VHH binders against 1-(5-phosphoribosyl)-5-[(5-phosphoribosylamino)methylideneamino] imidazole-4-carboxamide isomerase 1 (hisA1). Designs and how they scored, part 19

Target 1, 247 residues: 1-(5-phosphoribosyl)-5-[(5-phosphoribosylamino)methylideneamino] imidazole-4-carboxamide isomerase 1 (hisA1), of Ruegeria sp. (q1ght0)
Amino acid sequence: MMIYPTMELLDGRCVTLDKGNLDAPMIWHVDPVETAKGFAEAGAEWMHLTDFNALQGDSSNQDLVEELIRTAGLPIQLGGGIRSREQAEFWIEKGVGRVVIGTMAAYDPAAVAELAKYYPDQVVLAVDVWQGQVMTEGWRKSGAWTPEAFVKAFGNAPFAGILVTDIDSDMSDLDAQLGLISGLAEQAHSPVIASGVVRSKDDISRLKYLPNISGALVGRALFNKTITLEEAMETAQPNPEPVAEFL
Below, E stands for the ipSAE of ESMFold2; O stands for the ipSAE of OpenDDE; V2 stands for 0.75 times the mean of E and O plus 0.25 times the DockQ between their complexes.

## First folded at step 7 (VHH; framework vhh_gocatamig_d2)

Design z08 (from a4 with T97A; at its last look DockQ between E and O 0.51; V2 from the best seeds 0.49)
Fold by OpenDDE, look of step 8:
Structure z08 (fold): chain B 247 residues (1-247), chain A 119 residues (1-119)
Amino acid sequence: as target 1 above (247 residues)
Amino acid sequence: EVQLVESGGGLVQPGGSLTLSCAASGFTVSSNYLAWYRQAPGKKRELVAGITSGGSTVYMDSVKGRFTISRDNAKNSVYLQMNSLRAEDTAVYYCAAYSQDWKGTFDYWGQGTLVTVSS
């Protein structure tokens, strides 16, 4: 399983939000660019980047995001406010590795499917779930989709991945989160990436054994130093098959 | 010991310009995120501008096009050029640096410099 070290940006700073609450962000007092470079140095293959300003229609972080794309030293999976083909293409042209699309996918699945076909392996479908419904617009609006119907609507669209977040789950209810993600993964035709479920190495260990889970975002746990990126990646490695020794 | 010392604040007329300076000691600015914040009376402290180690900048919407944050690594300083100042820009401006060490992450703050925009 691949670990996606995750950075979330608000007003140019690294933050962590509790269920998308922008009013009380946990601010991490680190340089975003240096932090991203650190991910690359640690050996991460990808990083996930969420722009919370862009999610709100604010382009304040655009220069920073462009710098990160240019200088981080690893490909970036970028989410936040990408709600049109033009916006997606903008970032793709800027050299972003993948674009994460959620809201647009809920309103125009066909367009997003076409986008995925046009840019194979560069579009990630975001599935944010709250109380059995797909959420849009930064977890502010309930959509008309169930997670299952939502994923099914895209058929075999060549997504780079499907990013699943269970917003409704309590931090203490990991089993419920894993159940949701695992259930969707069974129906998915693209690699599934688990979001919001990693708090410790133990969580990574549990995720590792779920079928059809290709990766996991690790954000808060890295910033609060609950786990190092190296530890996370090591933990995520598949265990070798047991070799039977014959007497 | 980490220290941030702001300077350059004062009284200015609307439409005027002012340059704030922040001299840092005890750490290297080139390795840190630097920012300017401001706090007006009765309001919360808010980010005005930030600059990454790589030189990327972020601005609050109300100051875009008017304010410019920059850094001088040789002088270990950060600056805020403020043009077309408005009455609503009146506040105490604070220099901040973000840092991480073995103890955790920290904000370092200056004592602030008052900027008053008034006719």
Scores: ipSAE 0.414, ipTM 0.775, lowest interface PAE 1.1, mean pLDDT 90
Fold by ESMFold2, look of step 8:
Structure z08 (fold): chain B 247 residues (1-247), chain A 119 residues (1-119)
Amino acid sequence: as target 1 above (247 residues)
Amino acid sequence: EVQLVESGGGLVQPGGSLTLSCAASGFTVSSNYLAWYRQAPGKKRELVAGITSGGSTVYMDSVKGRFTISRDNAKNSVYLQMNSLRAEDTAVYYCAAYSQDWKGTFDYWGQGTLVTVSS
């Protein structure tokens, strides 16, 4: 299972938002450029990057995101405010590895399915869920979709991944988060990436054994030092060949 | 001993200019996010401007277009050019350096320099 060290930007700084709350960000006192380079140095194969200003229609992070794409030393999966084919193509032309699309996909699934076909291995579908409904516009609007119907609406579209976040749960509700993710993974025709569930190595171990889970985002747990990136990646590795041991 | 030392504060008329300087010792700033914070009487300490190791900048809304943060890694220093000063800019200004990456354990802070904007 692949670990995506995750960086979230608000006003040029690394942040974590509690349940998407833009009014109370936790600010991590780190340099974003050196942090992304550090993900590559630690051996991560991808990083995930979210631009919270872009989610609000604010381009204040654009120069920093372009620098990260150019200098981080690993491919970037970028989300935040990508609302049109033109915006997706802008970032692809800047060299981003993948674009993450949620709101546009909810409003025009056919257009996003076509985009995924035109840009193979470069489009990730975001499925952000609150109380059984797909959320749009940066988690501020309840959508018209159940998660199951949303995924089904794309048919065989060749997404690079489906990124699933359950935004209405907390640490006490981990089993509910895993149930949602597992259920969607059973019906998905693209690899599923879990978001918002990893708090420790134990969570990675639990995700590793779910069928059709190809990866997990790890953000807060890295920055608060609950787990190192190396430990996360080691825990996510496949088990050695089975050994029959009986005592 | 790690230190950040601010200088350049003082009394200035509205519409005037000041340049704040912050010199670091005991560590090299080239890989650090550098920032200026301020604290006015009765208010929380708040970010004024920041600059990444790669030179990308951020500013609070009320200072955009008036203030410029810059870094000089050869002098191990960060600066804040403050133009078109207003009474509301009166505060103690603090220099800060963030950890290089997520593996760091603490950031560094200066002792502050007072800027007073008064007629």
Scores: ipSAE 0.548, ipTM 0.818, lowest interface PAE 1.7, mean pLDDT 88
Fold by ESMFold2-Fast, scan of step 7:
Structure z08 (fold): chain B 247 residues (1-247), chain A 119 residues (1-119)
Amino acid sequence: as target 1 above (247 residues)
Amino acid sequence: EVQLVESGGGLVQPGGSLTLSCAASGFTVSSNYLAWYRQAPGKKRELVAGITSGGSTVYMDSVKGRFTISRDNAKNSVYLQMNSLRAEDTAVYYCAAYSQDWKGTFDYWGQGTLVTVSS
């Protein structure tokens, strides 16, 4: 299972949101560029980047995101405000590894399936779930889709992954999060990436044994120093083969 | 000893300009996010402008197009060029240096410099 160190940007700063609340971010006082280089230095193969200003139609972080793509030293999957083929192609041409599409997919699933066929393994489908429904527009609107129907609508489209976020879960509800993710992974033809689940090494251990889970985002737990990136990656590795002993 | 020292504040009339400077000593800022904050009477301290180690900038909406943040790593300094000043820009301005990366260290803050915009 791949660990995606996760950076979320709001007004040019690294942040973490409680249940998507943009009005009360936890601000991490770190340099975003050196932080991304640190992810690469630690051995991460990919990072996840969400631009919360872009989610609101604000391009203030664009130069910073371009700098991160150019200088981080690892491929980036970018989410936030990518709502047209033209916007997706802009970021792909800038060298982003993957684009994460949520709202556009709910409103125009055929166009997003076509985009995934044209850019195989470069499009990630975002499935943000609140009270049993897929959320759109930065988690502001219920899209009237169930998660299962939404994933099914894309058939065999060649997504790099399906990024599942259970918005309304809390720390006491890990079993509910794992149930949702596992259920969607059973329905999905693309690998599933878990978001919002990893609070400790135990969460990684539980995720790695679920079928069709290809990776997990780790954000808050890295910034608050609950786990190191190296510990997260080590925990996500498969069990070693049995060793023969010579006596 | 680690410190940030602001300079360049003062009294200026509406429409005027000021340049704030912040010099760091006791550490090198080349890998740190540098920022200008301000706090007006009766208001919360707010981010005015920030600049990454690589030079990407961010500004609060009310100062976009009027203020410019810049850094000079060789001089271990960060600057805020303030043009077209308004009465609402009256505040104590602080510079800050954030941790280099997610592994973290203690943030450094200056003690502030007063900017008063009045006729």
Scores: ipSAE 0.606, ipTM 0.839, lowest interface PAE 1.4, mean pLDDT 88
ESMFold2 (binder alone), look of step 8: mean pLDDT 79; pTM 0.794

## First folded at step 8 (VHH; framework vhh_gocatamig_d2)

Design c1 (from t02 with K64R; at its last look DockQ between E and O 0.07; V2 from the best seeds 0.00; counts 0 for: placed apart)
Fold by OpenDDE, look of step 8:
Structure c1 (fold): chain B 247 residues (1-247), chain A 119 residues (1-119)
Amino acid sequence: as target 1 above (247 residues)
Amino acid sequence: EVQLVESGGGLVQPGGSLTLSCAASGFTVSSNYLAWYRQAPGKKRELVAGITSGGSTVYMDSVRGRFTISRDNAKNSVYLQMNSLRAEDTAVYYCATYSQEGSKTFDYWGQGTLVTVSS
């Protein structure tokens, strides 16, 4: 399983939000670019980047994001406020590895499917789930989609991945979250990336045994030093198959 | 004690230029995120420009290309060069930094400096 070290930006700072609450962000006293470089140095193949300003229609972080794309030393999976083909293409042209699309996908699945076809391996479908419904607009609006129906609507669209976030991630019921993600993964035709479920090494250990999960985002746990990226990556490695000793 | 003191505000004509200064004490500017915010009457405080500890910058859309945030490590100060000023740039400008202590975040603000752009 691949670990996606995750950075979230607000006003040019690395932050973590509690349930998407922008009013009380946890601010991390680190340089975003240096942190990203650190991810690359640690051996991460991808990093996930969420722009919380962009989610609000604010392009304040644009220059910083461009700098990250240019200098981080690893491809970036970028989420936050990409709600049109033009916006997606803008970032693709800037050299982003992948764009994450959620809201647009909920409102115009056909357009997003076409986008995925046009830019193979560069579009990630975001599935944010709250109480059995797909959420849009930065978890502000309940959509008309169930997660299953939503994923099914795209058929065999060539997504680079499907990013599944259980917004109830702050809940103590990790099993329920994993069940949701695993269930969706069974129906998906693209690699599924789990979001919001990793708080410890144990979580990674549990997650890696789930079928059809290709990766997991690790954010807060890296910044609060609960786990190092190296540890996370190591933990995520498949266990060696027992070699039968032939007598 | 963290302290931020803004200066440089004043009255300027549209199209004019102004440089704001923020003198910082109690911390090193090169080691911290610094930002300029502004608040116009009846409006919410908004980010104008920020500079990360590594020197990366962020700008609000309306000021990009016109405003430049910079820092002088020797003077432990941050600056906002404002060019091509517009009436809509009129606001009280605040210098800010943030500190993390464990799981707590603290915001530090200056007293603000008034910038008035008027013919």
Scores: ipSAE 0.516, ipTM 0.824, lowest interface PAE 1.1, mean pLDDT 92
Fold by ESMFold2, look of step 8:
Structure c1 (fold): chain B 247 residues (1-247), chain A 119 residues (1-119)
Amino acid sequence: as target 1 above (247 residues)
Amino acid sequence: EVQLVESGGGLVQPGGSLTLSCAASGFTVSSNYLAWYRQAPGKKRELVAGITSGGSTVYMDSVRGRFTISRDNAKNSVYLQMNSLRAEDTAVYYCATYSQEGSKTFDYWGQGTLVTVSS
């Protein structure tokens, strides 16, 4: 399973938000560009980047995101505020590896399915869940979709991945998070990437054995130093096949 | 020079309380993330609690509701209030911070203070 070291931006700073709460960000005192270079140097194959200003319609991080794309040294999966084909194409032309699309997909599934076909391996579907409903507009608005219906609406659209975030789960509710993610993975025709699940090395171990889970985002646990990126990647590796023994 | 000095460890009965202190020098606690880790004999060091400059806190599951991390900017110190102590909390407790230099982070550790929970 692939580990996506994850960076979240608010007002040019690396942050973690508790259940998406923009009013009290946990601010990490690290430089975003240097941190992304560190992900590449540690051997990560991808990073995930969320622009919380862009989710709110604020483009103030755009120059920083462009700098990250050109200098981090690994491909970036970018989410936040991508609401049209034109916006998705803007970032693809800037060299982003994948665009992550949630709100637009909830409002116009056919358009996003077509975008995924036109840009193979470059479109990730975001499924952000709060209280059993797909959230839109930066986790501010409950949508009309259940998560199951939302994924089903895309049929066989060839997403590079389906990124599932359970915003509502707390730390004592991991079994519920895994149930949601596993259930959606059974319906999905694209690889599922788990978000908001990894608090420790043990969570990576549990995810590794779920069918159709291709990767996991790891953000908060890297910055609070619960685990290192190297430990996360090592834990995520498949177990080797046993060698036959003569006993 | 960054230094972290823990104090307040000792022997305590199950159900008891201790307050650990971490006195910092060479940097300000108000501008940094500080954390408490613990290491029991034969086990890996694990994060117990952390506090950001803005006052946001993190806790491992087994201590949530029993332990409280706090800071005192005037004394340049961070504290761990440990209540309802259990035998499993027996460990050497370390105060730690990190800094970024280029693309790397460097961890700074105190010497540790021993907490023993035994009847």
Scores: ipSAE 0.581, ipTM 0.844, lowest interface PAE 1.8, mean pLDDT 88
ESMFold2 (binder alone), look of step 8: mean pLDDT 80; pTM 0.803

Design c2 (from t02 with S99V; at its last look DockQ between E and O 0.62; V2 from the best seeds 0.00; counts 0 for: pae O 2.1 > 2)
Fold by ESMFold2, look of step 8:
Structure c2 (fold): chain B 247 residues (1-247), chain A 119 residues (1-119)
Amino acid sequence: as target 1 above (247 residues)
Amino acid sequence: EVQLVESGGGLVQPGGSLTLSCAASGFTVSSNYLAWYRQAPGKKRELVAGITSGGSTVYMDSVKGRFTISRDNAKNSVYLQMNSLRAEDTAVYYCATYVQEGSKTFDYWGQGTLVTVSS
């Protein structure tokens, strides 16, 4: 299973938001460019990057994101504020490895499905879930979609992945949260990437046994040092198949 | 104690220039994120420009090409060079940083310096 070390930007700083709250970010005292280079040096094959200014229509981070794409030393999966084919193509031309599209997909599923066909292995569908509903517009609006209906609306569109974010950070009902992502993974025609679930090694261990889970984002847990990136990647490695002792 | 002191504000005609200074104490500017924010009357405080510890810069769209953030390690100071000023640049400008204390990160702000762009 692939581990995506995850960086979230607000005003040029690495942050973590509690339930999408832009007014009280947790700010990490690290340099974004040096941190991304550290992900590559540790052996990560991808990183995930979310631009919270861009989610608000604010392009203040654009030059920093371009610098990260050029200098981090690993491919970047970029989300935040990608609202049109032209914006997606802008980032692809800048060398981003994948674009992550959520709100545009909720408003025009056919256009995003076509984009995924035109740019193979470069388009990730974002499914942001709060209390059984797909959230849009930077997690500020509950839409008409259940998560299951939203994924189904895309049929067999060839996304590079489907990124399922559990916005609720409570974790007190982890089995229900894993049930949601497992259920979506069973009906999805593309690999599922889990977000909002990993707070410890145990969460990674549980995810790697779910079918059609290709990876997991790890952000807060890396920055608050609950788990190292090397430890996360080691835990994500496949276990040997059981033999004889279980028969 | 972390302190930030802004200076250099004033009244200027449209098209004019000002240089804002932020003198820092209690930390080293070369190893920290610093930013300029501004607040116009009745508006929320907004990012103008930032400089990361590694020297990368961010700018709001309306100031790109007109404003430049920089730092001077010898003076432990951060500057905002403001050129081609417009009426909409009128605001109180604040210098800000963020430092880690224990397991938490805290905001530090200066008192602000007023920039007025008026005919």
Scores: ipSAE 0.646, ipTM 0.871, lowest interface PAE 1.6, mean pLDDT 88
Fold by OpenDDE, look of step 8:
Structure c2 (fold): chain B 247 residues (1-247), chain A 119 residues (1-119)
Amino acid sequence: as target 1 above (247 residues)
Amino acid sequence: EVQLVESGGGLVQPGGSLTLSCAASGFTVSSNYLAWYRQAPGKKRELVAGITSGGSTVYMDSVKGRFTISRDNAKNSVYLQMNSLRAEDTAVYYCATYVQEGSKTFDYWGQGTLVTVSS
């Protein structure tokens, strides 16, 4: 399983939000660029980047994101406010590794499917779930989609991945989160990436044993030093299968 | 002791230019994130521009192309060049940073400098 070290930006700073609450961000007093470089140095193959300003229609972080793309030393999976083909293409042309599409996918699945076909391996479908419904606009609006119907609507669109977040779950109810993600993964035709479920090494271990999960985002746990990126990556490695000894 | 002292504010006509300065002490600007915020009467404080230790910059949408944040390491200062000023740019502008002190980090703010854009 691949670990995606995750950085979330608000006003040019690394932050963590509690259930998307922008009014009380946990601010991490680190340099975003240096932090990203650190991910690369640690051996991460990808990093996930969420722009919370962009989610609000604010392009304040644009220059910083461009700098990160240019200097981080690893490909970036970028989410936050990409709601049109033009916006997606903008970032793709800027050298971003992948763009994460959520809201646009809910409103115009055909357009996003087409986008995925045009840019194979560069579009990630975001599935944010709250109370059995797909959420849009930064978790501010309940959509008309069930997670299953939403994923099914795209058929065999060549997404680089499907990023699943259960935003309804209590942080203490890991089983419920994993159940949701695993269930969707069984139906998906693209690699599924688990979001919001990693708090510790133990969480990674549990997630690792779930079928059809290709990766997991790790954000808060890295910044609060609950786990190092190296530890996370190591923990995510498949365990050797027991070899039957023949007598 | 960490200290930020803003200067350069004043009255300017629309379309005019102004340069704000923030003199930092107690830490090195090149090693820290620095930012300019502004607060207009009755409005929330908002980010105007930021610069990371690595030199990356952030700008709010409304000031892109008009404002430039920069730093002078020799003077241990950060600047905000404001061009093509508009009435809506009227606000108290604050310099801000976060500094690590031991195992903890703290946010620091300057006292602010008033920028008034009016004909």
Scores: ipSAE 0.250, ipTM 0.686, lowest interface PAE 2.1, mean pLDDT 91
ESMFold2 (binder alone), look of step 8: mean pLDDT 84; pTM 0.836

Design c3 (from t02 with D107V; at its last look DockQ between E and O 0.30; V2 from the best seeds 0.00; counts 0 for: pae E 13.8 > 2)
Fold by ESMFold2, look of step 8:
Structure c3 (fold): chain B 247 residues (1-247), chain A 119 residues (1-119)
Amino acid sequence: as target 1 above (247 residues)
Amino acid sequence: EVQLVESGGGLVQPGGSLTLSCAASGFTVSSNYLAWYRQAPGKKRELVAGITSGGSTVYMDSVKGRFTISRDNAKNSVYLQMNSLRAEDTAVYYCATYSQEGSKTFVYWGQGTLVTVSS
C-alpha cells in the first residue's frame, strides 16, 4: 500500500484545516520546499499536495506549487481549483504527476471521464463526503450526488485513483470512516486512496487489509509528529514471504 | 544562537515607501523559509509575505503588487519593500523563520519594527 505524505498550503504555509475552515488554520512552521524534499529523501514515491488558495480561486500559491513540482524530487498529485480540462492540462504541462479533480467531476462527469482516458495514469477522482453527500467547491457546497452514485457514474473510466475523504467523521470515529471507504472500494473499478483516516500506524494496518485500497494520505500525523514517514511506509509494506537466508 | 533583527520601520505618509530589513545570525538563511508578519493593536498576527529557500514568494492579497519580499544570502538578510503604503498597513512588522530541533518545529521571531502610515 502506498503512503502519500500530504502537504496542504494556505498563503504559502503548510497548514491543517479543521473540516476545511479557512478562518482558523493550524499552521505547521516548516519550510514547504524543504519538507517536500524531505519526503523524497525518506523514500516516498509520491506526495499529495492541496492548494487551499486555489480552491477559493486565488492563485497566490501558484509560484510555490511550480517550485515544488520542479524541486521536490518526487512526483506530486495536485488538488485544488482544477475546474476545467484547460486547467488540468496547464498543471500537466508544468510537470505535475497527477491532477486531483472533484468539483469539475460533480458538474461534468463525462468531461472528466474523457480527460482520464486522454491522460492515462494522471487523473485522480476526488470524492469528498459529508453527511452522505459528495461535497464540492472546497467542501462548501453539497452536490446532487451520494458517494455511491458518484463513483458509479464514472463506470470503468481509467482514473489513476479514487481519493476518498470522509469530512464528517471526527478523528476518533475511525470505524465509520473505514466503513465508508470500504463500501466505495467494493464497487470502484479504480484503486481507492484513503484520506483523513490516519492518526497512527494502527490505522495504516487496518487500511492495508481492506480490499482495493491502494494507498493512504498521511498529513496531520506527520506534521504533529505522531508518526514518522518512515514508520508509515514500513507499516504499509506488504508482508514479505519468508526467504531462507543461510542455506 | 538564532537571532533575527528587524530595521527600517518608521512614520511614512500614505502613498510612500519603506524598506524593511531583517538581519539573521546564528545560521545561514539559504536553506530557510523566511517571512514577514504584521500585527496591528488588538488584532491577530498575520502573514504579509513569505519566501522559500528556492526563492518562490507568496503574498497576502491586500499587499500583492505593492510589497516585494526578497532575500540576500550574501548579507544573510531578508527584505520587505513596501510601496504605495496605506493607513491599513500600520502595524508592527516581524521577521520570522522556521527551524527544526529534534521532533519539534520552532518559529523564531524578531522583536519587530513599527510601521506607521499617517498623514
Scores: ipSAE 0.000, ipTM 0.288, lowest interface PAE 13.8, mean pLDDT 83
Fold by OpenDDE, look of step 8:
Structure c3 (fold): chain B 247 residues (1-247), chain A 119 residues (1-119)
Amino acid sequence: as target 1 above (247 residues)
Amino acid sequence: EVQLVESGGGLVQPGGSLTLSCAASGFTVSSNYLAWYRQAPGKKRELVAGITSGGSTVYMDSVKGRFTISRDNAKNSVYLQMNSLRAEDTAVYYCATYSQEGSKTFVYWGQGTLVTVSS
């Protein structure tokens, strides 16, 4: 399983939000660019980047994101406010590895499917789930989609991945989160990336045994030093299965 | 004790330029995120520009290409160069830095400096 070290940006700072609450961000006093470089140095193959300003239609972080793309030393999977083909293409042209699309996909599945076809391996479908419904607009609006119907609507669109987040999850109910993600993964035709479920090394251990999960985002746990990126990556490695020996 | 002191505000005509300064004490500017905020009458305080400890910058959309945030480590100061000023740029401008103690974030503000753009 691949670990995606995750950085979330608000006003040029690394932050963590509690349930998307922008009014009380946890601010991490680290340099975003240096932190990203650190991910690369640690051996991460990808990093996930969420721009919370962009989610609000604010391009304040644009230059910083461009700098990250240019200097981080690893490809970036970028989410936040990409709601049109033009916006997606903008970032693709800037050298971003992948663009994450959620809201647009809910409003215009056909357009996003076409985008994925045009840019194979560069579009990630975001599936944010709350109480059995796909959420849009930064988790502020409930859509008409069930997660299953939503994923199914895209058929065999060549997404680089499907990023699944269970917003309704109690931090203490990991089983419910894993169940949701695993269930969707069984139906998906693209690699599924688990979001919001890693709090500790043990969570990674549980995730790696789930079928059809290709990766997991690790954010807060890295910044609060609950786990190192190296530890996370090591833990995510598949364990050799015992082979029965015949005498 | 952390202290921020803004200066450089004043009256300027539209299209004019102004440079704001923020002198910091009690911490090293190169080690902290620093930002300029502004608050116009009847409006919420908003981020204008920020500079990370590593030197990366962020700007609000309306000031991109017009404003530049920079710092002088030797003077332990941060600056906001404002060009092509507009009437809508009129506001009290504040310098800010952040610190974290445990799970709590503290914001330190300067006293502010008034920028008035008027013909």
Scores: ipSAE 0.298, ipTM 0.712, lowest interface PAE 1.6, mean pLDDT 91
ESMFold2 (binder alone), look of step 8: mean pLDDT 83; pTM 0.818

